# VHH binders against q9uj72: the designs that were tried, part 4

Target 1, 324 residues: q9uj72
Amino acid sequence: MFCGDYVQGTIFPAPNFNPIMDAQMLGGALQGFDCDKDMLINILTQRCNAQRMMIAEAYQSMYGRDLIGDMREQLSDHFKDVMAGLMYPPPLYDAHELWHAMKGVGTDENCLIEILASRTNGEIFQMREAYCLQYSNNLQEDIYSETSGHFRDTLMNLVQGTREEGYTDPAMAAQDAMVLWEACQQKTGEHKTMLQMILCNKSYQQLRLVFQEFQNISGQDMVDAINECYDGYFQELLVAIVLCVRDKPAYFAYRLYSAIHDFGFHNKTVIRILIARSEIDLLTIRKRYKERYGKSLFHDIRNFASGHYKKALLAICAGDAEDY

## First folded at step 11 (VHH)

Design g1
Fold by OpenDDE, look of step 17:
Structure g1 (fold): chain B 324 residues (1-324), chain A 123 residues (1-123)
Amino acid sequence: as target 1 above (324 residues)
Amino acid sequence: EVQLVESGGGVVQPGRSLRLSCAASGFTFSSYAMHWVRQAPGKGLEWIGNIYHSGRTFYNPSLKSLVTISRDDSTNTLYLQMNSLRAEDTAIYYCARGLKYGFWDRSPYMDVWGKGTLVTVSS
């Protein structure tokens, strides 16, 4: 299943786009003490990121002010995060999320897992560049300093953006499957290293073969095996990689469901995924969400979020209520 | 049929005031936000401002001091009061229907437009 060819987002380029007029409307909306939040939602959630960049440029040109800056000043709480988040180019948004995940006391390991396990080589390279430009720090160095153990090693492998791309090799897949099987049996540091090396460096197509061979050899699903043999963030990262290889939209559906139901509506995760995937595969994510959990993502957002924040999320999610 | 009809345009001298009207029909006017937009000759569309069903108004920062938008829901009429008109205010002025109680229907921020009324400011 070539997941890439049939995925669809929820946000598309608006027809008859006028960045100047949009900027004017946003200027009006942000004027004074009473912000027109509905106008912000209606405009920014109905424009693709490239168009939003054009709006920001027009805004800057007309008013000599930064649109994101003005929004941050005028808006508050999670609504601010959504509106401001929409204004970042995708690589810069990823960089932003990673930076904040590692900033301060503690690390949001789940954010690191989600982003680094799911991004393509190209996305990773762009993200690294954006990170360096925005924060004057090296992303790899920051990841290294903020994490440890095999978890760190795996993240460091992923952030290199050097996953293979190419033809499949069934014979090699069988060999790799044996290595994975052995790794699950022995569980030594060396085996963990071999395991993450395979999962981080083989192509998605190849890994699908590997997983099939693993099933054939062990009689066990790759995810189940990982869950049985490993623990902690290392285990979670490995599972994330496997899930992304199998079905990336399904992975994000899982992440969203978990964020909403298991973590009392983890706002950062929900916001990040909706924004990051809105132009890529959010529609497909919605489908997977509905298929797996019986209720639509839209339904759950509607029930668990409130105010303009909810409106913004639902607008990004798009679709009719409870359709899928 | 949903319809918007602007009126009140014409030729005015600089420094004068003018009030435009927009008559709405075919929909529940009181449930919709309404907008004013203008287009000067050879230029693009310029947003003037809007008014919500609640009466709350927002304006283009560049025009705020010169315009006032109001509405009369009993007569389904939108108004644009313009003061101290200048030559650069010469344009076709359009009224447009905005959001109904928000954006849940995924409608554009302006989905219905009038045909416009011409305002010419000249000595």
Scores: ipSAE 0.881, ipTM 0.963, lowest interface PAE 0.4, mean pLDDT 93
Fold by ESMFold2, look of step 12:
Structure g1 (fold): chain B 324 residues (1-324), chain A 123 residues (1-123)
Amino acid sequence: as target 1 above (324 residues)
Amino acid sequence: EVQLVESGGGVVQPGRSLRLSCAASGFTFSSYAMHWVRQAPGKGLEWIGNIYHSGRTFYNPSLKSLVTISRDDSTNTLYLQMNSLRAEDTAIYYCARGLKYGFWDRSPYMDVWGKGTLVTVSS
């Protein structure tokens, strides 16, 4: 099927980029009596990740110091998390977020779902390598030990990073839809296994056909059926997969809206999504957010955060200041 | 028309002091942070420091003890005081406009530059 929609981020390579001068200004911001937090925001949110890596290299070469380390010493709380997070290469940022989701007491299942349901094969392979190099641990083994049941099985399938690409078969889509329908009717362990294997392994293109056929045979939307048939984190993971297949920017808009408006002030989720999507589809996410919720993401962030933390988030979001 | 004009450059003996000026016009000077930058012969740009609308200053760590930046909002003038000048301080010195106070979204910084004033430190 032909799709005409395009995605776009909010952070682009800066023109006239001078990493040596940027590093000098960051040195001035971090090494004096005061910390120049506005300078940190203005430089780091207006450079793409590749340019930020070059700045960090120049800083190290010039001062013999680790830029991330200097920021951690001078900054605190959520502002520190934003500024440090911007300095991670994307695969290492995903690895970092997964490590901290699983380390210590309990597990942040929503972080696992958000990352693993949404990343491409290439992104998953790169994050696994980064995880191993940074933490000397195997990502798949850590997921296995921290999770259980069909939730675990589904995450383990996703983290392989081997989803089919570039193939559609309408007859197979009808067959797969029948399997999904039977899984909702019978709900056995084996049916749950067949359901997650279809959702994790078929290409996005094929799954869109499967979801159309599911509507045809059941009279139900796939998300509604999953919500009626299953519960817990397994249900949430399956829904996340379906939403990412249909409209990934809309999935992230939903996640942002929930994080901003839910009890508990889910700062970590807002920070993670803004950083991770800033060069990929955050502009498209903003459009989906406004379309669905009637208010701009910029407006909601302005009411969600304060101080330099707010300024940093708004700089990453980069627009709709004049909108309601 | 937004403009920045540097002055006060010239030939100076090593060990002496020099004060450069930057006259601003065409914008509300008191609302903007301002920067000094220099370029020695055959070298890249080197950031010297900045000053915010509030008077807060930040300096390149390599130059911190050698320079002082100040501003006079009543005359729309930015100043750079340089002490104990050495031959390596020979450069073209530029002023540049920084960010506007109170901005919530991204905006360009160092979007307006002067044409520079040459300082030559020689015996």
Scores: ipSAE 0.579, ipTM 0.876, lowest interface PAE 2.2, mean pLDDT 90
Fold by OpenDDE, look of step 12:
Structure g1 (fold): chain B 324 residues (1-324), chain A 123 residues (1-123)
Amino acid sequence: as target 1 above (324 residues)
Amino acid sequence: EVQLVESGGGVVQPGRSLRLSCAASGFTFSSYAMHWVRQAPGKGLEWIGNIYHSGRTFYNPSLKSLVTISRDDSTNTLYLQMNSLRAEDTAIYYCARGLKYGFWDRSPYMDVWGKGTLVTVSS
């Protein structure tokens, strides 16, 4: 069963919004050695991104200073990451995360997977533009240089942002399902290419049909088949694509759970997902999290995070809604 | 009933000092942060500063040198001391209730407002 449920975020535009006053309060909060972290949380987690941009502009206008810069100077550790992260427009935030995932020694492949498997064509185009503007590099080129093999090929396919949209074709779905089945059986390089081409380029609606047909002909779930037939980051990327097609909120619930429980609370992942999804489907993610794992995301964050960092995360999660 | 009542406003000459008071009732005053906000004629709201239950204060950078916020929890009173008043300080001054015990969950950072007191700085 593929979920087409109504999705909802946790952060919404604040009513009676006053960017000047917010900027004044933030200015006061960031003064001196004793930063008012609570004020930062109470303002920035209760404003949508567009409003936060207006606050930043007002801040710049009034004080001749960059709000993000001041926050980075005055704040520390993961709390800084949360507050600064909230100040990025979504495309710039994605670009930021991707840049840092590829910068330095090694590559955070999981970050690349998470972002590129889950973003729409529009989001991908915007993040590419943002990436180029911010870092004077081409995102595709950087991905290409930092990755290899079929994993690279698949990422390169996704980053093009050319996934089909629109109508479904049941007959074609059946054919594609056969191709996927064959790919799982033969597991050659050519088959891997065909597999990732289908998964990266077909519409979500079409892929749902493909997965159903795959189940019909193979008797096996698409994710299970991928797990059985492939390995490494290529396998993880394929699974991520399938999961996003089925239920994107559920995918992020899975990512959050894994980040919290399997990786000892991987802060970067938790922060990135909460910020990126806060205005999109974070409430739905919370619901999926609770449904799948029996405990609320709120509960787990509360138990594993501390200080103002914890407060900020919980605030992004829409506060005391512990039932989700 | 939760209520905030400002007092101490009036006409004052430039260069003078003025102390405003805000009387709180209907809630546990000592548990809340309190704010001062003003609105000059024809202008928007301007945040002046706040004081937490701990006594910690924060101020608008533009006004920091000119104002001092204090509180007396025994009398449920918030104060705004203003020094070296200028014509541009002419405004209605409001006190507002802020956060309870620091962080809150999905609550406005200022949820209760007084009716305000007018301060006019003129020669």
Scores: ipSAE 0.887, ipTM 0.966, lowest interface PAE 0.4, mean pLDDT 94
Fold by ESMFold2, look of step 17:
Parts: structure tokens; C-alpha cells; sequence
Structure g1 (fold): chain B 324 residues (1-324), chain A 123 residues (1-123)
């Protein structure tokens, strides 16, 4: 009865899967100086993550070697990042991206926003576990030390992975909408705290009710109100939360468009989104991208990327080659 | 009709060499990568190697010192040269069509297979 958008990825379990033969072909591709990059693309972008793990296991059994390690030795630049990234289990990939976002003198706040605003409780729990195991560090402590202010407080709430699930209460939604409206009017530190706690802790279903009540009370769209009221990374994080609640594939389409067109092609962001969403909603993201921006994601990648890197990204994107 | 036909199999003594052929028809052979795969009795499929339209070759690391793949685009023929054969090389040998040069679609990379030719290495 209720009609809504279903989400779909672009990478599915391959039929007639043979991990031993795949591992042999990858071994041939990576043996010696001249790497068979087309083979890497054809195998790794056409297997789901679970199948890629079985290939890595077969590779280790046959050759006594770590497939990711061999790829990092043989490959370079962004192509390496795509191929190696495909071999990470999803929680470890998120952990890897967060670690590198905070490593060194600067922090990649947009990476923190993109991952923490969009992941479910289960994904955050597994990501924290992977981060601790891989880096011997506490993810929450690293976020705390690398960020500040209400931006930090909001990320710290999200990384708890304790958003309410499945509960709705229309009376509470009206009350929460009033709190959000007051926060836009008063803008105190306490109001910022109340606002982010509502956005971080209420269920997606409840927040959709809250946003409708906000529109009813204020006459404003929630995103427009946040943009008028706040600034900096705190504002960007709040907007990301709202967009993910409303239409997560559209949020990622927006992020991809920005990554491709703002001050050149931001490779890390494009790679991260394509890999992380490939088995979840990347097909839906493609549809939102074309609907909103007029040109397909495939078209934009084709125009801005080159070489085997381009071929790998297009293989993950997996469509709209003839569309415009 | 796309067709691949292997030939050159048979009984051969250990230490000898053997060349297998794969005759291709029904498609533009020169535009495709081609593969050799084998299956020993009671075992799974084992990838031997491939050759691209350009002539570049890649081999299963376990077999690279034992085999050479070549192609003749003028006769639409794929070859597998095997040297210093041992009893463990006894298998059915298949050729298979791989990726088309310049095209990248979401199809299996070995879509057409021959029926195979049996090689028996026995004293």
C-alpha cells in the first residue's frame, strides 16, 4: 500500500562463483612487474564483499601471501585505493577511512560527517570494534582529541551508536519540533546541545514526524532553517543528519556531486562512497544523482577520471553508459 | 554461433612436450582475451593463464614455468605449449573466451567454453 523508494546496490553475489580460480587469476595478475589491472577490475568489482573475502582466503592458502598487501605493493595512486578498498570488510573499511581522516596534522571533517551521520547503530558498533582491533586505539577518544565544540559533541553522540529504533510518538514529535524551533531562535550553547541530542538520538521514523511538525510550526524546511541559524562543521553535520534521515541515497548523491565539482575531483570521497554503498544503495544513489543534477554519475566519472582508475569506478557504478 | 574446439590431446610420456590448439569461430577472435583452464580427474577447475588481444600473457603462478600461451589471429587459433609433462598434468584442457577489448560490461569474464581435450601423461 504505502509506496516508497526501495534501495539497491550495484554489486551482487556473482553466480557460478569459484574462489579458487579467482585467486589463481589474481595471482597471475599480480605476479611480476607487469600487473593485469583489467583482471583485477573484472574480478573484484564483480564479486560481493563476502565473495572477495573467500578469494582472499583462497589466495592466502595457495600462495602464502596477503592479497591486499600484494595489491598495495604492485599498484599505485587512486587505482590502488579502489582495489585495496574493495578487499576490506565494511566495518574495517569505515575504520580505515576514519583513521586516515584523523591521522597527521589535519582532520578531514567531511569524512567524519559522511560516515558518522549515515551509519546505523549496528554499523557503528562494528566499526568501533574494527577500529580498536586494527589500530589499538579507541575511536571515540580519537574523535574527541581531533575535534572541538558542538561539532565534537554531536560526533561523540553519533559514535555511541545508540539511536532509538522503531519508536514513534506524534505528541513528542510536536514537542521536539518546538525545541528545534526555539534552538534556531535562541542559538545558545544549551539550545545547540538540545538540538543535536534530538537529531542524534531520535529514530529516523520519529525524526520524519519531527521535521513535518517543524515545517508546520515555522513554515520553514528544516535544512533551510539550520543553514540560516548555524555555520561551520557543526552546521554541515546537522544538515547531513537531516538529509540522511529524509533520503540517505540523495545525501550521497549530493556528496558525490560536490566531490566531483567543488575545486576539482575529490578522489578520496568518490572512492569511499562508491565502495561503501556498492552493496547497499549505490543504484538508488545513481537514480537520485541523475534526477537532481541532470547528468548521470557515470557521465561525470567518465569525464573527470582516467585510465584504469576510471574503469574501476565505472565498473562499480555499473550503468548509465548511454544515458545523459 | 560462437564455437571453441580444442585439439591436440592424447597420451604422452612424462618429460615430453605437447601443444594444444583451440579453433575459434563465430566471433571476432582478434578482439577477445582467451584463456586456458584444466581439470584433473577428481579435482576442481585450475586456471592456466590467458592472452590478451595485444599478445600480453598472464599465468597461474604454480604453472608459469611449464606453459606458454600464444595466439594466431590470422587463423583464429589459440595455443597452449606444455613442456616437461608429468603425471599430475593429466587433465581435460579447456579453452574459454574472455573479455572483449575496449568493452566493459557486467558479464562473466569466461562466457564461452570449449568441450575440452583430454591429455594423459603416463608411462
Amino acid sequence: as target 1 above (324 residues)
Amino acid sequence: EVQLVESGGGVVQPGRSLRLSCAASGFTFSSYAMHWVRQAPGKGLEWIGNIYHSGRTFYNPSLKSLVTISRDDSTNTLYLQMNSLRAEDTAIYYCARGLKYGFWDRSPYMDVWGKGTLVTVSS
Scores: ipSAE 0.548, ipTM 0.866, lowest interface PAE 2.3, mean pLDDT 90

## First folded at step 12 (VHH)

Design k3
Fold by ESMFold2, look of step 13:
Formats: C-alpha cells, sequence, structure tokens
Structure k3 (fold): chain B 324 residues (1-324), chain A 122 residues (1-122)
C-alpha cells in the first residue's frame, strides 16, 4: 500500500557513447556468414533506446543497410524478438505488439490489457500515432472490430488517452465508491458502464481515495469485489486498472511471475515487459518481484530461459550482487 | 599492473603490408576478447575488429579485405596483419581489451594500449 511513482529502470544512457563505433562493431557482427551474438547483446542492451536509434542511423549511413533487417536475417526465434524489439521506438513497439495481438488467429486479450491499462495519456497518444503511420489503420477501429461487450467499451475508453490529471475531490470519493459498490451489487449494462467510466476516467490520485472509501463502505478490497462480481476479460481488465493505480510496478511483477510460472515460460510476455519497462520502472518491478515471490526475477529467468536469449534477457533485467 | 603495448608501427609505402603486435601483461590474456582500434589524425576512433579466445574473428566491413587479426595465447600477444596499405590507413593503432561479461554497465573497452603510429607515404 503506497502512493506515487518512485520508479527506476535498468537501462540508462551509456556514458562515452560512440554511435559510429557501435555501428562498426554491429557491422562486423552481422555482415558475414557468422554472427557475433554476444557483441549484439553487449552493445544493444547497454544503450538506451534513443542511443540505439542513433546507432541504427549510423549503420544505415555507413553501410547502406537496415540494421533491424540485418538482425532479422541473421537471428532466429526468441533471441531475434528481443534484439529486434530493442530497436523499436517505444510508441512503435507498443503499436507493434497491439497489431500482432489482434491480427493473428484469435486475439491476445492479455496483451491488450497489459498495454492499455498501464500506459499514460501521453504514451497512448504516441502509440496511436505510431500505429496509424506504421499500419495505415486506426487503433481504435481495430480494437472495436476485434473485441466485444464491456471489455471493448473499457478498452475504447482507455485508448482515448484522456484520464483526468491532478484532480482530487475527497468529498466526492464516497459518492464514487457508492457507485462502484452499487455496480458490484447490480450486474446490469448501465452499472458496468458507470463502473468502467469511473476506473478509466478518474485520476490515479482520486481513485486511491475512492478505493479507501470502497473498503469503508463494503468491507472488501476493490480487487476482491471485482473478482466476485464479474468474470472474463472485462473482470481481468478492471483488476489490471486497479492494480496499476495502486502499484504499477507490482502489477508488472505479477504479470512476469505469471508469464514465467503459469502455463510454462510465456516468452512473448516476458520479452514485451522487459523491453517496454527497461527505461521506466524495471528496477522497481524487480524489487516488487523479489518482495512478493521470494526469488529474484533474474533467478527465475536464468532457470527457464537458455542460450543467447537468456543472456539478452538477463542483460536487460540485470541482477543484485547475489545473482552473479 | 595491466598493460597493453603495441609495436611494429612506422613509415610504409602504399600497397605494402605491415604486421602490428600487442604485448599483454598483468592479466589472464586467454580469458578476454581482444580488439584493434585506430584513430587517424584529427578523426574519431574506428573499430578494426576483434578476436575471441576460440580464435573466432569479426571485422569492420569497410576493412575486412585488408586485415587479419590473430592471437597467440602462449605468448600473450595480439597481432594485426594489414595488407594493401593506403595513405588513408595512416593512424595511431591501439589494442584494447574487451569486457568479460555482457551485462556489465561499464565501457566496452576497459584497458587500452598507448598506440603505435603507422604512416603510409612514399
Amino acid sequence: as target 1 above (324 residues)
Amino acid sequence: EVQLVESGGGVVQPGRSLRLSCAASGFTFSSYAMHWVRQAPGKGLEWIGNIYHSGRTFYNPSLKSLVTISRDDSTNTLYLQMNSLRAEDTAIYYCARGLKYFWDRSDYFDVWGKGTLVTVSS
């Protein structure tokens, strides 16, 4: 139980950065019959995304080649996904993951939930722009066509990117909590709509007050109440919103633990979270992971991944001294 | 004290060959990837290539046809063979020790030699 955003990533701008030399070393690693995968890891996981973009520009300028394209030709499987993923600007990476969540057979609803429940207004606006530019399509329209029911309505509200900022009204917190409690007691479409509108539109600060009042009124934790009242992807999305409001790093720690331990090692989810959070809060996520689950994230990745794929994930995750 | 000492530089005519050496001391040479880097007067650093303990080598694509890197772990010596030298190959040539672990958050070269000057002219 805590308030605010005290977060830190694991990847920082490298000191003494030389994009020309980095590009030369990547050229040596990629432009032949053999590939120096360790050099790829050593360079790309040790630069921030902005620096990686400068390396890609230098590579193109020097060799007339597309660095991402060359990596896709030389690399395979999950290692390719990690290395290529590191080269996406963050809004385009979110757009890429959403596109592939929706365009295959079926829909990856957990990917939609994870991205849309957790991103800020600014991140959502930037990913919508990137989606349109890259895929010549509207993100909102694709979500609408690929989803249904109150799950769709909630995602459509989130993807607007218009959550209230800086607003709190303690006098209204009890009223908002009563609306949420009534929605849990009644199961009509109107109650579900009112519930998701509060969760999607009120500021994080207001929602934390509302959740306290909800417990006062109902005697229940908000997540427990949602789990009892609703089911399916609508329930999962509402829970994700509440968890992100309360402790976003803990939400991602939970997602990682589930991806590693529930139903085997879910590579796509682990890769996505490590890359997307590496410059934002991945260090804080590691702390929550160890606090909650007893073993470090580093330890669990080491146990379930292998080869250069494992090395890349561990380089992004980094570890505490006892992990080495 | 960890040291890298380059030798074999000097004045050489265009089109000729030259072999540079780098004597390593004060560390377990066979445990590290070793690199050659050069710097032409007034220009930035240019990576030439590397060699691992296994003998695997990788080269800057722009220089691949001109250079061969080798190592002798029994004498702790790194070599750079350069062929078909051009005036633009005039530079100070450095050997450098690569990082041992890929998840280390430091510079990717932690020990440098002092360099040896190669001048390509008639």
Scores: ipSAE 0.589, ipTM 0.875, lowest interface PAE 2.0, mean pLDDT 90
Fold by OpenDDE, look of step 13:
Structure k3 (fold): chain B 324 residues (1-324), chain A 122 residues (1-122)
Amino acid sequence: as target 1 above (324 residues)
Amino acid sequence: EVQLVESGGGVVQPGRSLRLSCAASGFTFSSYAMHWVRQAPGKGLEWIGNIYHSGRTFYNPSLKSLVTISRDDSTNTLYLQMNSLRAEDTAIYYCARGLKYFWDRSDYFDVWGKGTLVTVSS
């Protein structure tokens, strides 16, 4: 019973919100001889994104200065990335992350996988628009130019934001499962295309049925089958899609765990996920993290990060709640 | 009982200086950041500045040149020195105890004084 577990974030709109007061305090924190980093953390991690936008506006109005600009000037390293990241609207933040993933030396394929496999149609449309406005380039074109093969084709399919949202069809699910089974058996280019088309275009509800039928037919889990039959970033992307369909919070828990333990605390991934999911399902992610790995996300962040950077990350994770 | 009591307010002429005091009791004053906030008639609350237990101070950039915050932990007293007062500085001035952790409450402060009125008039 996939009881649609109520997902919950860690950052909520602050009651009795006063953008002017916040802006005044941030002004004091940033425009003095020294920077009050604690004040920045205390305010910005306890305001939702919409409220942070209002603070920025108030700041601009009061002091004639850009809050993000002042933060970038006064702050450094990963702490700067966290504070500045919090100030982006979600679509702009996704666009920002995607742009940086593609425009540097090489391509951060894992960033592309994480974002494009996990975002809804609405989010994808918004990030495409944001990307175009901010960078004067088409996101689809950039993805196309920076990637290749079936990996590219799958990303291009996802970035269209046209996943079905209709009723479930058990008969169709059985047919699709057979197609997936055949794809795993034959592994031709055509079969890879059919496989990614199903995974990218069917509704989450339908895909859950497909995966169940796949298990019935093959006797194998969908993820295990993919891991056995495919490799490279194409494999990783397919797995990400399947995991997001099953349990999106669990997928992000996996990503965080991997970032922290397998990649020597990959700061960009940790920062990106915490910021992006803070208002959506970060609390649920924490729960899944604890359930799956036996230690809390809070614990691992506390152990591997340091200074105000650590404090900021922990604050985004909802303070000192160490239980999960 | 935790208490903050402001004093030193009154009527002053423009251009004059005034020093406000805030007497703290009922808690370990030296362990808390303290703030000054004011409210002018018909206006919202305005943050003036704060002082940490370390003695570090931060000020509203709009007021920094005109105000100095200090503290005496031996007497549990917070001070606000104001110079070159203007009519616009007319307000009730409050001292407030800062929260140690903001994630525990949505408010900035957990304890307030009753305030002291400062009127700047010719």
Scores: ipSAE 0.862, ipTM 0.958, lowest interface PAE 0.4, mean pLDDT 93

Design k5
Fold by OpenDDE, look of step 17:
Structure k5 (fold): chain B 324 residues (1-324), chain A 122 residues (1-122)
Amino acid sequence: as target 1 above (324 residues)
Amino acid sequence: EVQLVESGGGVVQPGRSLRLSCAASGFTFSSYAMHWVRQAPGKGLEWIGNIYHSGRTFYNPSLKSLVTISRDDSTNTLYLQMNSLRAEDTAIYYCARGMKYFWDRSPYFDVWGKGTLVTVSS
């Protein structure tokens, strides 16, 4: 059982923090003849996001320059993405990722799934606001225009950030389970709508009861049933929702493993998850990763990434020599 | 015992140059990045610059034109050359050992010297 109160991140506020000194050191690293990438890693991966914001402010005040701008100018490739990514407030980072997922030719549906299936109501509201401020566009409208079908409908439901919160109702759970069972049997458009409505709007606590009742009625796991009955990104989104309800850290462990092993180290996914979860539950994600797959996340990052990019990811992932 | 000892401080006139030294002992000096930091009276700590084991140097952009950092690994000594000193350069100057590994979780440095006072006055 996932208990939010017991999850831990890997990045914490640094003790004896001095934003002025950090800014000075970063200034030295970025404004010299060559870039000190190690200094960037040593500082930015060892500060929490709030502290990074203070560093950026100090940097601006002292040098009249934007820290993120200087990093984007001086850095390249995935290393740039990591360092720059660390400098976004969490809602703005989510907005950034969503924007880029929908920008240009094609859509990164997996990014949309990952973010919208895993974020709380509060996080959803904040990212919507950040999205609007940063890109002068409405997140819901962009999602609507970039997606279609029941997948779109489900995303639109999630992005409203109106999931119920509160007491559980066992009787209602049994009823909803029957609806889900019927949906899996009939598989019509109407049933898909009912299915996603339940999964998107019921509280996590309630859905856990629903899933249990579903198991009781059907003799089948909710995820297995979805996989059997549905396909495409709609299926993947439904599964993501169920997995997040059960164990959010486990979901991200799965996403990371898939990114690393199934997609030839999908850099965007790895970077996004490590950054977004570093202060929330990345330590717990690591635990789930190791438990499920037998190797540590640290180990896999070390083996599949290279250069300063690897070093940065490992720093965010955290660990010591024993994790090698 | 790991130790850093600064020397070379004193009273100097404006426009003059000064060279500070930091003697390291108790560790493999050549394997560490070394830093210079200063603290003026009533002010916070200010990072001056650093030098890696490779000899590569980085400086605070505000001070770069006035300082040069070097090292001698054969004598385990770090140096800070300061030129065209001004009254505002009056401070205690510290040498510090940089982190060897990112998982050390040190805010900046894991070893400090006691500092040497530099006073710039006419």
Scores: ipSAE 0.849, ipTM 0.952, lowest interface PAE 0.5, mean pLDDT 93
Fold by ESMFold2, look of step 12:
Structure k5 (fold): chain B 324 residues (1-324), chain A 122 residues (1-122)
Amino acid sequence: as target 1 above (324 residues)
Amino acid sequence: EVQLVESGGGVVQPGRSLRLSCAASGFTFSSYAMHWVRQAPGKGLEWIGNIYHSGRTFYNPSLKSLVTISRDDSTNTLYLQMNSLRAEDTAIYYCARGMKYFWDRSPYFDVWGKGTLVTVSS
């Protein structure tokens, strides 16, 4: 059973918030020949998203200029991605990331998995609305056209944002566990459909009971069973769902570790997770990271990133006393 | 004890120039960015500009070309040169120390001076 520690982010509302002075300082940083990148970091990583929106409004009111536009003009590469990303409202940031995951010749399936397997019903609803308003496209239709097979069917269920909530049913958990066990044995299209319907639609608390019962019936951990039975992005998506149900902060810690170490520092993944989780559970993600991998997330970012990009990531991540 | 002490304020006629000083003590001045901020009567705080150890400066766009910030790390002194003063420049002028580390979850500025009053009179 996951007890679930209280989750906590790393970015909080700043005390004594003064959006007008912040806008003046950002104006000084952005409107000359040179850019004061340290000032951008010091202000934007030290305000919550709601406060950043107020700063952008003050900047527009004061100068008749778009703060994000000015930053894009002055900044480049991954540092630009971090600083611009901080300025998106959370639903629009998710929509932005999904749009770019599907835009063009290829599809970034790992981005789709990471976002859609982890977001709550409310977050998915807001994300779909933001996607429609920003891109004049329907998120569900774009997912449908860019994906196929059981992977598509699973994403299409997740993007509905209609996961069950409420009371658990231990008797049904045993029945659901048997269905999952048969799906791993038989692997028909119908079994795959039943499997993903259970994983996408049952509440988190019900699924935890189901996973316990699956262990009792099969003698296997659910993730191990999926890895043995399925492959490809369908398998990866099913595993992501299970991991998010069990311990969502640990899922993101795993994703960060993989992004840092397995692919030579996959910048898009690190940036996306740090920004999207900064006000939700990034502090809890840091704890899981250190527990599992021995080194702090702060340490690994410091060793693999450089320049103002590193400074921005470290400011978002923050550290424990021993990191400094 | 960490201290910032402004000086050079007073009454000055419109159109004239004035140079303010800020004496720093109790810390390694050369390792910090330094700022000037002012507050006119009945108004909120207004950021004037900053200067880094490198000597690089950045200014509130509304005050650019009217002010110049400089520093002398050998004497631990920060300066604000103001030109073509107007009645609206009447304010208390503060020097402030910027944060040393980007990841420190602290206030805007961690050390302030008590301020020096500049009155632009006819």
Scores: ipSAE 0.693, ipTM 0.903, lowest interface PAE 1.2, mean pLDDT 90

